# Ledger of designs, part 7: VH-VL binders against p08169r482to628

Target 1, 147 residues: p08169r482to628
Amino acid sequence: LLCGVSDGKQRFDLSALARHSELEQNWEAVDGSQREAEKKHFFINICHRVLQTGQARGCPEDAAVCAVDKNGSKNLGRFISSPTREKGNIQLSYSDGDECGGGQKIITNITLMCKPGDLESAPVLTTSRADGCFYEFEWRTAAACVL
Key: E = the ipSAE of ESMFold2; O = the ipSAE of OpenDDE; V2 = 0.75 times the mean of E and O plus 0.25 times the DockQ between their complexes.

## First folded at step 1 (VH-VL)

Design n1 (framework fv_namilumab)
Fold by ESMFold2-Fast, scan of step 1:
Structure n1 (fold): chain C 147 residues (1-147), chain A 121 residues (1-121), chain B 107 residues (1-107)
Amino acid sequence: as target 1 above (147 residues)
Amino acid sequence: QVQLVQSGAEVKKPGASVKVSCKAFGYTFTGYYLHWVRQAPGQGLEWVGWINPNSGGTNYAQKFQGRVTMTRDTSISTAYMELSRLRSDDTAVYYCARDYYDSSGYYFDYWGQGTMVTVSS
Amino acid sequence: DIQMTQSPSSVSASVGDRVTIACRASQSISSYLNWYQQRPGKAPQLLIYAASSLQSGVPSRFSGSGSGTDFTLTINSLQPEDFATYYCQQSYSTPLTFGGGTKLEIK
């Protein structure tokens, strides 16, 4: 699988956001709309599984997005498809997460938007569908800018 | 009230297998990871592995890979640890423990009473 | 694997004493350290989580401190029921590992 998008005119490389070492930290987002006892902490990696350290140590080995709360951890999707370009932005779709009811598995989409000079911003949760089967994050980062 | 109730003591010969159960009461069984920890007589605590009761996913310490199998039955809120090809140095009390998560991290908030497994000729 | 080293292996003390137990991790574990108490013939019980947070129902004479690699459990004014073995545990990464234990014995 590719850690970027390449076409005949432009190339994008997301590898600067991939974290490989157990000495590094996962990217993190929190659902600020929830009460403290009900909050989910989202641990995210780009083009790589979530690092099993800290609060994410119980995350599934193949999860690229993992949600952790008082009820344990959930696999919110795996890195099994390459990034695509959508309406000027880069979209990364993590699919084949845990069961969420009705025979469905969880899918997470991350929309990466170019922000020159910023490689330390974090993803922001924008959608948490009521059935628990679909999550969306937005991330403004220099890694989403044309090479 | 939260409780983890384990099966009774077992005496096995070398080469046999043992299956220890851990039944959960007073909480949603599928909401928390369960860990297995053993303690040989007069020795310290040794982590064996964990199971996610929701998915059935497991993670085992390298030392036990190929000999340990963790399973669960959600209909009776029970987790199992099976250890095969037993040796005398597997003699230990085996505990199950619930892994609780909150904003401060993970920790084992409730433990089973322990199951003594004795392996002798 | 992260190795946890406890010192001392045993300590003798009297009721009313202040007792300090140390735990050292072979690499930084931030504050992902728990302390457990095990009385003879019983299962371990949680005392302290996240290095310094007191578990509900645990007496305030127990306190934890530290971060990174060096951690301490303190019992201020020891009581008869405190004579037990104490274990630290890192919860930073798998495999989860415990210290070798500290036996607290009557002097």
Scores: ipSAE 0.006, ipTM 0.571, lowest interface PAE 12.3, mean pLDDT 86

Design n10 (framework fv_namilumab)
Fold by ESMFold2-Fast, scan of step 1:
Structure n10 (fold): chain C 147 residues (1-147), chain A 121 residues (1-121), chain B 107 residues (1-107)
Amino acid sequence: as target 1 above (147 residues)
Amino acid sequence: QVQLVQSGAEVKKPGASVKVSCKAFGYTFTGYYLHWVRQAPGQGLEWVGWINPNSGGTNYAQKFQGRVTMTRDTSISTAYMELSRLRSDDTAVYYCARDQYSGYDLAFDIWGQGTMVTVSS
Amino acid sequence: DIQMTQSPSSVSASVGDRVTIACRASQSISSYLNWYQQRPGKAPQLLIYAASSLQSGVPSRFSGSGSGTDFTLTINSLQPEDFATYYCQQANSFPYTFGGGTKLEIK
């Protein structure tokens, strides 16, 4: 499994969430807490870089999570760590994003939660740290269910 | 005032290289992508590539891959496009242009005055 | 690459006329379509972005419409300074591509 996690008894395959074709769309989340003019659009891919199409075409070609707003695009994470199991959910971590001040680089975490039968749901932003250095998403999807 | 100022006209022999500069004024240089677009005499516009002045990352049209190099110097807010192994059909006005990247606001809102590059034997 | 086709390649008009220029993409580009005006000897100038958004400082007689593959630029009540070449440009994916241009000529 190039794109999965196993806890010994159960196997989880995340490959269904990977988007490869330049004609396909990235997974997208929007920061609903901001006014329309200030909203960030987040583009996310699993086990693959963000596709450079639509609003994400200016995203860095090595970004796996990218944010786009009125100020341009930001790389929110280049290197995907191995998926882990955490309290019954699957956690993904993306590191080595853009500089965010004080010598820090952006890190993004995604918590995948099982939702049987749903492979079309999108990630939801749950944390946007005030310093701009940390982002967290929750994603309810059948890809997080036992195969 | 926001503007992009390019270097002067160049005349080159086939096989030579040319390096065109584009200096930014009146805005944060690292906040916007810079694109290069060319126009052969009497012809339309052709996209060459872009550079992200913040990261130094680039993307080039396939037609120019291996012949074009885009760089920048953030200390003087200047971007460069170097085109090598010049051919007569590279004769064109080369423009730099700022891409105001913000969701759907993806357009070349500020253009340099253009640099005429003539390639002749 | 996405191919952009403009029609007509040239149009003759008089001051006060309403002029329409069409632009077609070989595949869907959503609303990532820009329009530029180029006067002889000068750099292009942005008129419309995101298919229908008027650039600051551009006269309201210019308007854009369309989505997907078919787009239109309209100039209401043509003025003398509007005689120029117009280009559409897709910004959906790299490489960015331009239409062949439409030359607006005095009748």
Scores: ipSAE 0.006, ipTM 0.575, lowest interface PAE 11.7, mean pLDDT 85

Design n2 (framework fv_namilumab)
Fold by ESMFold2-Fast, scan of step 1:
Structure n2 (fold): chain C 147 residues (1-147), chain A 120 residues (1-120), chain B 107 residues (1-107)
Amino acid sequence: as target 1 above (147 residues)
Amino acid sequence: QVQLVQSGAEVKKPGASVKVSCKAFGYTFTGYYLHWVRQAPGQGLEWVGWINPNSGGTNYAQKFQGRVTMTRDTSISTAYMELSRLRSDDTAVYYCAREGYSSGWYFDYWGQGTMVTVSS
Amino acid sequence: DIQMTQSPSSVSASVGDRVTIACRASQSISSYLNWYQQRPGKAPQLLIYAASSLQSGVPSRFSGSGSGTDFTLTINSLQPEDFATYYCQQSYSTPYTFGGGTKLEIK
């Protein structure tokens, strides 16, 4: 698992976003859509599985992305792919989440965008497919900036 | 109900500094970037900069580098913009605005504006 | 810096008219284009975000289109409260920049 991305002379290091200690908190996604009837929390880790702390204690032990609501938890991805570069942004994919129908498993994508000076911003949910099989997040962070 | 409430009008002399406040209500203050935008009388909108209330990180338009400072106090959900070495062409209404996000980045809520007049 | 050009700078129109305002970016901004309405003495209000998404509470007579460098705001069947100044804005990269504005005046 590479915590960094190299594309020619451009280098990215995502290790600043990795959370290893249970004294640290998972990254928690801020829902960008207005959802007055629902309270869902998305716990995400980079280069590591979700930490078993707070509300994320209910997450599967092998989850790297987890959704938690009042009724339980869902594994949104167990294996993180090596980061890739797409149109100036860094793309991460998480595969092998829970089953969502027809033998398909949930996949989560995160697009990281450069925001200088910010290593404490949170991911934002931008897409949730109606079939429950695909989630997409955007994340503005200094870790996505070219060094 | 989401609201951004700004401090009152200011009259300053050239060379002075002004500090405008923007107090947030009805949402998690640290969850959203806050931007400052100004508008001179009869003119268009000009972006000044942003602050991330969570980290305290800032980004300023080059025109204001060295003269503007943006800060926040998370205990009272308030952001501040201080502009120093004021000139007559700094006379404008200064707005704070919250950056919403859903498939894009946009200013979904604006403060009422603070008139800053710089005159001799 | 990305430069935003609006045309026209002013439009005279009557209630019931269809009005189109154009906005052009000096480089591709994908769909990171927003439209705001400003009434005299008031703060701007968001109308359209992400080029074509209607903000909650905004009347359906407003619509946005375009991608890349060329964008349009359309007001179908003008109402009296629509006489205001309209601004486009790119949020693709810092510094965020605004168009010069289009003043919509009663004919």
Scores: ipSAE 0.006, ipTM 0.533, lowest interface PAE 14.9, mean pLDDT 84

Design n3 (framework fv_namilumab)
Fold by ESMFold2-Fast, scan of step 1:
Structure n3 (fold): chain C 147 residues (1-147), chain A 120 residues (1-120), chain B 107 residues (1-107)
Amino acid sequence: as target 1 above (147 residues)
Amino acid sequence: QVQLVQSGAEVKKPGASVKVSCKAFGYTFTDYYLHWVRQAPGQGLEWVGWINPNSGGTNYAQKFQGRVTMTRDTSISTAYMELSRLRSDDTAVYYCARDLWFGELYFDYWGQGTMVTVSS
Amino acid sequence: DIQMTQSPSSVSASVGDRVTIACRASQSISSYLNWYQQRPGKAPQLLIYAASSLQSGVPSRFSGSGSGTDFTLTINSLQPEDFATYYCQQSYSTPLTFGGGTKLEIK
């Protein structure tokens, strides 16, 4: 089945970004922090849970976005929800991550931007909110181009 | 026992590319980062970059951006470093080294080194 | 980039001597400093990580100290196998950077 988003007029196919088997790898982003000891590695999958391989072996089995550092793993979102189109870009939201205080759970947003011909680029971390409750990534990929 | 075994010495002309391999033994290849460090004859150590063998993700020193490519083949537990547009000052012993843990970044095991000579 | 400066660049010593090698970072790196030993014609070997933690299998005559910008490697009672080049390396931030090395020579 196709993993996609439609605004009723244009269709987008995200299935090329889905990783299904342990023969494949998760998509990975690393934070921009200059302190290596505090650096998080982010493992992301599209339309599928994070694959439990390598450093992501400790990720929760229901995580679709997972952060790993020397202290362990953290679930940054279990369910993709509310795929939307905004100003030509596709926005993906992952909700119901781990608790982060104040009764809140972590939410991760990914902004997909069209880059014709490129299905191998990786997401880039753009926002890591100080309270640990919100993460944003940008991802330039052909999967964000109109079919 | 943990061991990193590198490919043999290479002699290249300026402008050519070289691809050095590093094969891992005695541990789970995808659980540890592999770094590349070079040393010109009689000189000190210089970090080139790292690869995450699980994801294929890489991080290169700015000096090598656009000239270095790090890859791996998990089926044979082997990492590769390819350096293009070689110059005489790329002549060095190239080492692969294992990084034990996130954020700590220390090299607990090193390969034996591969001598790359760039000359006309 | 964080610059690492080692002093001295070379030192001559005799078996049984106590030797001290210094390493200075251009900015604070907390305790994220490693020490490596390189014997002629061999790959480097890890001696000390996190400024003061002795790697398994390394003799107790090696010790590290310091934090922030100033670090020291001490070798108490030199043995013949200790004549080598020593490098400090910061693990605080990429790009990872090494000191220029200190060559320990027989007097």
Scores: ipSAE 0.000, ipTM 0.561, lowest interface PAE 13.1, mean pLDDT 85

Design n4 (framework fv_namilumab)
Fold by ESMFold2-Fast, scan of step 1:
Structure n4 (fold): chain C 147 residues (1-147), chain A 121 residues (1-121), chain B 107 residues (1-107)
Amino acid sequence: as target 1 above (147 residues)
Amino acid sequence: QVQLVQSGAEVKKPGASVKVSCKAFGYTFTGYYLHWVRQAPGQGLEWVGWINPNSGGTNYAQKFQGRVTMTRDTSISTAYMELSRLRSDDTAVYYCARGYYGSGSYPFDYWGQGTMVTVSS
Amino acid sequence: DIQMTQSPSSVSASVGDRVTIACRASQSISSYLNWYQQRPGKAPQLLIYAASSLQSGVPSRFSGSGSGTDFTLTINSLQPEDFATYYCQQSYSTPWTFGGGTKLEIK
C-alpha cells in the first residue's frame, strides 16, 4: 500500500492514518441515515489492510476497505492506486473489490481534505451507488495538509 | 442503460454567454463526477472542468477560471456548463462525460453526444 | 501541467494490419493513462483505462501497455470500424490533459 507522495512543490505523508496492530482500531464510517440494525459499517485502513478486530473480523483477509451489515461483509477494494491531488485535496482510489454485477468490481474513492491539528476525525460516506459498484468518502484530516 | 443527453447546437455573438445542459440517465446521478471537455473544429480534446453532483463542488481548468460556471439540478439529474464572454476561439463541440470513479483518479467512461457552440459575428 | 505527446500524428494501414500508437507524458504518471477512440462526427469512446485494462465491450484486439512516461496502444488485427482518431489522456493530476491524437486512415 502507498503511504506518502511528493508532487514536486508539495509533499504529504498518510502514514499517520495507517493502523497496524490489534491495539489500534480501523477507521469506521457509518451510514447515518439508517437504524443501527440496518446500517452498513465501513471499515477503512490506509497503507494497510483492514484489521481483523471487532465487527471487521468477518472482512476478507485482503480488503483495505470493507462493508459489514447483518447479511455479511463485502470487499470494497484491495489495491490502493497512487494518490492524486485535486484542488488542494488528496484523492485515494481502492480498486479490485468484490464483483458487483455486469462484469464490474467494486471501487472506493476517498477525498482527503486538510484540517490542521485533526488526526482523530473519521471518513464520512458521501456516495453509495445504487448498483453497489461504487462508494465515495470524504475525510477531513491533518494528514491531508502539505508538509 | 447509461446515457448522457446534451442540449442542442448554439450560435452566439462575441461577448455573449452560452449555457449547455447534460441530462443523465441509467445511473445514480450523484454517484459520479461530470466532466466537460471541448474540441475545436479539426483540433484535439481540451478539459474544461468537473462538477461533483453530490456536493455541488467544482474544479475548473485555469484557462477558463472566471469565465466558466458549472452547476447541477439533482431533482432532474442535469448538469450545466455556462461559458461567458465568448470569443471566436471558443467555437467548439462541448462534451459532458462521466468520471467513472471520482475526480482525477479514473477515466471518462460515458460521453454525451456533444453540443456545437459557434461564436461568430 | 502534464503534457501528453502522441506519435505518429497519422497512420495509413490496411485491414488485418497490426498498428501501434505511442504516447509520452512529460513526467511520470504511473499507470494513470486512458485511451479513447473517436470516429468522425461522434463523441470519444473509452477503450482502455489504467494503461492496460480493457473497457467492458471493447474487442480483445485492442491492448495497452506501459508505465511511468511511455505508453502504447496496439490494435492486433485492424478491422474496418477501427479507422478513427485515437487519444491518450493522463488522469494522474489536474488539469487532465490529452495527447494531440493519432488519425488512423485506410490505405
Scores: ipSAE 0.006, ipTM 0.508, lowest interface PAE 14.9, mean pLDDT 82

Design n5 (framework fv_namilumab; at its last look DockQ between E and O 0.07; V2 from the best seeds 0.00; counts 0 for: pae E 6.2 > 2, placed apart)
Fold by OpenDDE, look of step 2:
Structure n5 (fold): chain C 147 residues (1-147), chain A 120 residues (1-120), chain B 107 residues (1-107)
Amino acid sequence: as target 1 above (147 residues)
Amino acid sequence: QVQLVQSGAEVKKPGASVKVSCKAFGYTFTGYYLHWVRQAPGQGLEWVGWINPNSGGTNYAQKFQGRVTMTRDTSISTAYMELSRLRSDDTAVYYCARDRGYSYGFFDYWGQGTMVTVSS
Amino acid sequence: DIQMTQSPSSVSASVGDRVTIACRASQSISSYLNWYQQRPGKAPQLLIYAASSLQSGVPSRFSGSGSGTDFTLTINSLQPEDFATYYCQQSYSIPYTFGGGTKLEIK
């Protein structure tokens, strides 16, 4: 698997978003729709499993995207597919998450959009399907800009 | 009251497998993570892993990956830890311990321990 | 893995004494630090969680402090039943790890 994508002569490197060290922190997505008392935390690590640290310490070992609430943690998808280029953006798809009913497994899509000079912004949760089987995040980041 | 009751002592030869049970009483079994911690004679404590009794999800220390299997039977509120390919350095008292919540990472109730002796 | 170092490894004290046990993490663990007491032949018992929160049923003579990398367990006015081995444990990162223990012996 690649932590980047090539589109013609354009190359993109997402390695800047990958967290490897225990000294680093996972990315936590923003979800403005939740009350603090009922807040679900979403942790994301690009091209790598979520670090099992802090609030994400209970996340499954193989999860690249993880949701954490008072009832525990859920694997929202694994990094088992390389990034692709779609409509000028970079698309990440995480599959083989936890079962969500009817034999389905949770899938998470992340759309990376180029934001020059910004490597500190957090991903934003844009879609959480009612059945709990699908999640979408948008992420404006300099890592999605052409090298 | 909350109580964890473990199976009895085991004596095994190197290369064998051991399966220790932990039955939970006095609380909702599926409402709390369950951890396994071992202690070699005269030594400190070593975390082995946890299981989510509700989902069956597990998380093992890397040291035990490939050798440990944690399972549970919710119908009898019992958790199991199986350790295979036993070595002499696996000789220890094995404890099951209840997480204070869903993976808070500290353990408020402990089983009485199960001594596992591995010797040729 | 995060290494937990306790000091001292053993300490002798008398009933009524004040005792402090130190625990150091190899990296910052914020306040994800817990303390356990283990009496001979018994399973560990939780004393303190989240660095300074007293577990229900634990006597108030026990207290925890610290954050980041350095933590301290304090026992005020030792009682006979307090002579045991104490362990710190980090719950910040998987795998959870314990200190080497501090054996508190009667002088």
Scores: ipSAE 0.314, ipTM 0.804, lowest interface PAE 1.6, mean pLDDT 93
Fold by ESMFold2, look of step 2:
Structure n5 (fold): chain C 147 residues (1-147), chain A 120 residues (1-120), chain B 107 residues (1-107)
Amino acid sequence: as target 1 above (147 residues)
Amino acid sequence: QVQLVQSGAEVKKPGASVKVSCKAFGYTFTGYYLHWVRQAPGQGLEWVGWINPNSGGTNYAQKFQGRVTMTRDTSISTAYMELSRLRSDDTAVYYCARDRGYSYGFFDYWGQGTMVTVSS
Amino acid sequence: DIQMTQSPSSVSASVGDRVTIACRASQSISSYLNWYQQRPGKAPQLLIYAASSLQSGVPSRFSGSGSGTDFTLTINSLQPEDFATYYCQQSYSIPYTFGGGTKLEIK
């Protein structure tokens, strides 16, 4: 599995976003549709399972994205496919998450867009399908810029 | 083309109730939260609450809790907001707005607004 | 509740000018900040979501920046249709809250 993609002469590498040990922190996003105390939090890693620390300690071991709320945690997908180039952006698709009904497993897509000079931005939840089986995040980051 | 079409203007007396409708076109009604946002004349925007049209679940800003009820009828792709025990400071344009998806809180399509005037 | 403070409350500017509008949150909201344009008698229209992402169909002269508590909407090379009121809005947690608005007027 690669943590990057090449498109002929242009090469992209997302490994700067990967978090490998609990001395680092997962990337985070929130579900803003709830009050602060009741919010669902998303813990996200790139090309690696989420770190099982802090609020993500109960996350499934192989989750690359994990949703956590008052009632527990859920695997929103595993890193089992390399990133791809999509319409001038980079897409990372995490699949084989938890069961979400109808024999389906949760899939999460992360669309990464170049934002020069910014490695501190965070992903933002932009799609949550009503059946609970698909999530999409957008992420503007310097890590998505051509090498 | 996504479109939200609201019911017409209402004039009410203090103490009455009003029910505003919002009919959705051009998308799967149950796939997106709907929000209600109001704007008093010459004032800014104030969020009232959301409804999940799939489940019927709701959440309201605390100042409206107990006075607002949001419902929907999925057979006609229509959401409703009812506000009771009206006061003069409820005079506002009431908008319905579509969330881009579940739980993001940015409103990509808005209804045309419904003026509700509360006067004695 | 998260308070959103917008400044200035009004701006007089000419066609072709560059205008910057500021929005400050009372606590960190990460990048959960959106910008809307409202023309007189019309519903608001989404311009920017997630602090810096341009909504489909919005002209590239609009841009957003910032994270945490401090955010900026920039309009480059103002056009006649840009004279309107602009609102920021946090989507970090409910109740969603809006800035007080910035009225952009022709000079």
Scores: ipSAE 0.398, ipTM 0.795, lowest interface PAE 2.8, mean pLDDT 90
Fold by ESMFold2-Fast, scan of step 1:
Structure n5 (fold): chain C 147 residues (1-147), chain A 120 residues (1-120), chain B 107 residues (1-107)
Amino acid sequence: as target 1 above (147 residues)
Amino acid sequence: QVQLVQSGAEVKKPGASVKVSCKAFGYTFTGYYLHWVRQAPGQGLEWVGWINPNSGGTNYAQKFQGRVTMTRDTSISTAYMELSRLRSDDTAVYYCARDRGYSYGFFDYWGQGTMVTVSS
Amino acid sequence: DIQMTQSPSSVSASVGDRVTIACRASQSISSYLNWYQQRPGKAPQLLIYAASSLQSGVPSRFSGSGSGTDFTLTINSLQPEDFATYYCQQSYSIPYTFGGGTKLEIK
């Protein structure tokens, strides 16, 4: 059970979402932009770096969340600093991404919601702050259910 | 026309450093990744690393980590590769090559190459 | 790292021949495969990208095919200027890796 989360009373196994092999694919989310050339593709991994494969091959070696568009790649967070349980959901926070101005570094939050039997659904982008310093995703998955 | 022009041949002693330049002409310098590829005499091609001229971000092959540094100067559309602690097996022609990193990744234009000879 | 294996390492052919060069990846690289031509003393030149797309200005006698792990470069009706060394290259994952090369020599 590597990379589990415990609130002291219940345990969760996030290792089922970890992608280790270059034969596997990263989890992917896309912004809602209508223009294909302007879309950002978000590549996400759990308890492991983003796999540097396909469009994510240019992602930084230490990125756990990476955004790719026509201008290149950005590290949206490399360190899980605050895995917590809130209102039945699991919240992951990725810190220490690329600098985004004003001395700030990018932070990404992912809220995982229990969906029994579903280990195939991908994260969905819910917030992209205008200053480029904060991203938020929701992810419905069986990995967020109590073991 | 698109062209990549590299600096001239270098002869170095073991333990020295070499800095090779690659100047871009005929396109938007920050729109394309630049890669460095080397070729030892009579041998095949070996990838060294890439630089994103827009962000300044780099990625190096593990073999060269700690010995190679890639930089760029956008005001003169020039990329640099510096290789330190040279050994005789670093003797090779070093090429720069252009790639649009967010697509399929391919080297559509290459510099003419810079011969680096390392001998005592 | 993804290993790229080319075969043959060398081939002798005559003008007008059809030549096929093979390239195998140690794992699936989808269509992230490129072919380059290198003449002695010159920089490599792109021939084919994305497994089968012909680079602008490259003669139509060159073609590429394949996906996943197995790829081929075909030269139909070999011309004198085609005698060179050919390299395949994967751009699917970092580090980028090249095949060992195939030297095409005049018979």
Scores: ipSAE 0.021, ipTM 0.681, lowest interface PAE 7.3, mean pLDDT 86
ESMFold2 (binder alone), look of step 2: mean pLDDT 94; pTM 0.957
ESMFold2, look of step 4: ipSAE 0.073; ipTM 0.703
ESMFold2 (binder alone), look of step 4: mean pLDDT 94; pTM 0.958
OpenDDE, look of step 4: ipSAE 0.048; ipTM 0.636

Design n6 (framework fv_namilumab)
Fold by ESMFold2-Fast, scan of step 1:
Structure n6 (fold): chain C 147 residues (1-147), chain A 119 residues (1-119), chain B 107 residues (1-107)
Amino acid sequence: as target 1 above (147 residues)
Amino acid sequence: QVQLVQSGAEVKKPGASVKVSCKAFGYTFTDYYLHWVRQAPGQGLEWVGWINPNSGGTNYAQKFQGRVTMTRDTSISTAYMELSRLRSDDTAVYYCARSEDYYYYMDVWGQGTMVTVSS
Amino acid sequence: DIQMTQSPSSVSASVGDRVTIACRASQSISSYLNWYQQRPGKAPQLLIYAASSLQSGVPSRFSGSGSGTDFTLTINSLQPEDFATYYCQQSYSTPWTFGGGTKLEIK
């Protein structure tokens, strides 16, 4: 299934969240717990790599989730796995990010939750594991509602 | 046998509209994007746009925005491209082609539909 | 839009020759480049995707290389059926754009 999930009777199309042109902007989440100069910005795309625009210009070429701060950019995962349905929500798993120690690579999960009428909301960081190897976001959007 | 079969040649006058069909066989219609690419006589390839057959969502090249409409009918695995306000420089072979969604390579192409715009 | 420039626009060659075709992008496109072959009167056929990956069913005499802005398609030992027009295509940013084509002709 291209940029979506089908579980028999229900279909979900995530293409409204996918951004393909450099004239568009990436989805963005900010780690608000840091000082302004230390803030980490997360640039996210669905079914596509992050766009090389604005602050994301230095992101790794195949990253679909990218973290940018004063020290540079990190690949937090590639969009190489199909979306799945998990307990009424849509789960996106981004894998094969940068090395984070012990032979591990960074993985990011995004949980999409149905919010009727809202295609303008952004992802919210909910988990940043202390070892730097795992990130989790929640995203409430109409794209996660049944077609 | 995976294939895309297009409707036959069309001859139109300037200002008219043309609607070309592309019917998919041998694969799940909703699993691949369908692109439309045109080629004027003796010229190169030009991308017009694509449709996601699952959702009906479309993306058109700016040059064609406002003149092109892409639709599909999943019950018959058929996609359509309608181009309005035709000009003589729209004379071309119009191809449909399917792609996956990472590198957007087009691995299966229709045979092409010749659209001639002349007075 | 990203402009794709192919060189040469035409090349004359004999069966058994090694032929190289160049494709240049107006900005970096990483490895988001595909190559197609078009025989006279026929639809294009995919040869190579992601700059260097050979499509299933395509003869091994075809190879692609490059990244960023400069790419090449190589035909190692030309066969009679290879006389055709070749196109590169970027899929880095919409609209997808094609090179102007390289026509491969019999000497």
Scores: ipSAE 0.007, ipTM 0.627, lowest interface PAE 9.7, mean pLDDT 87

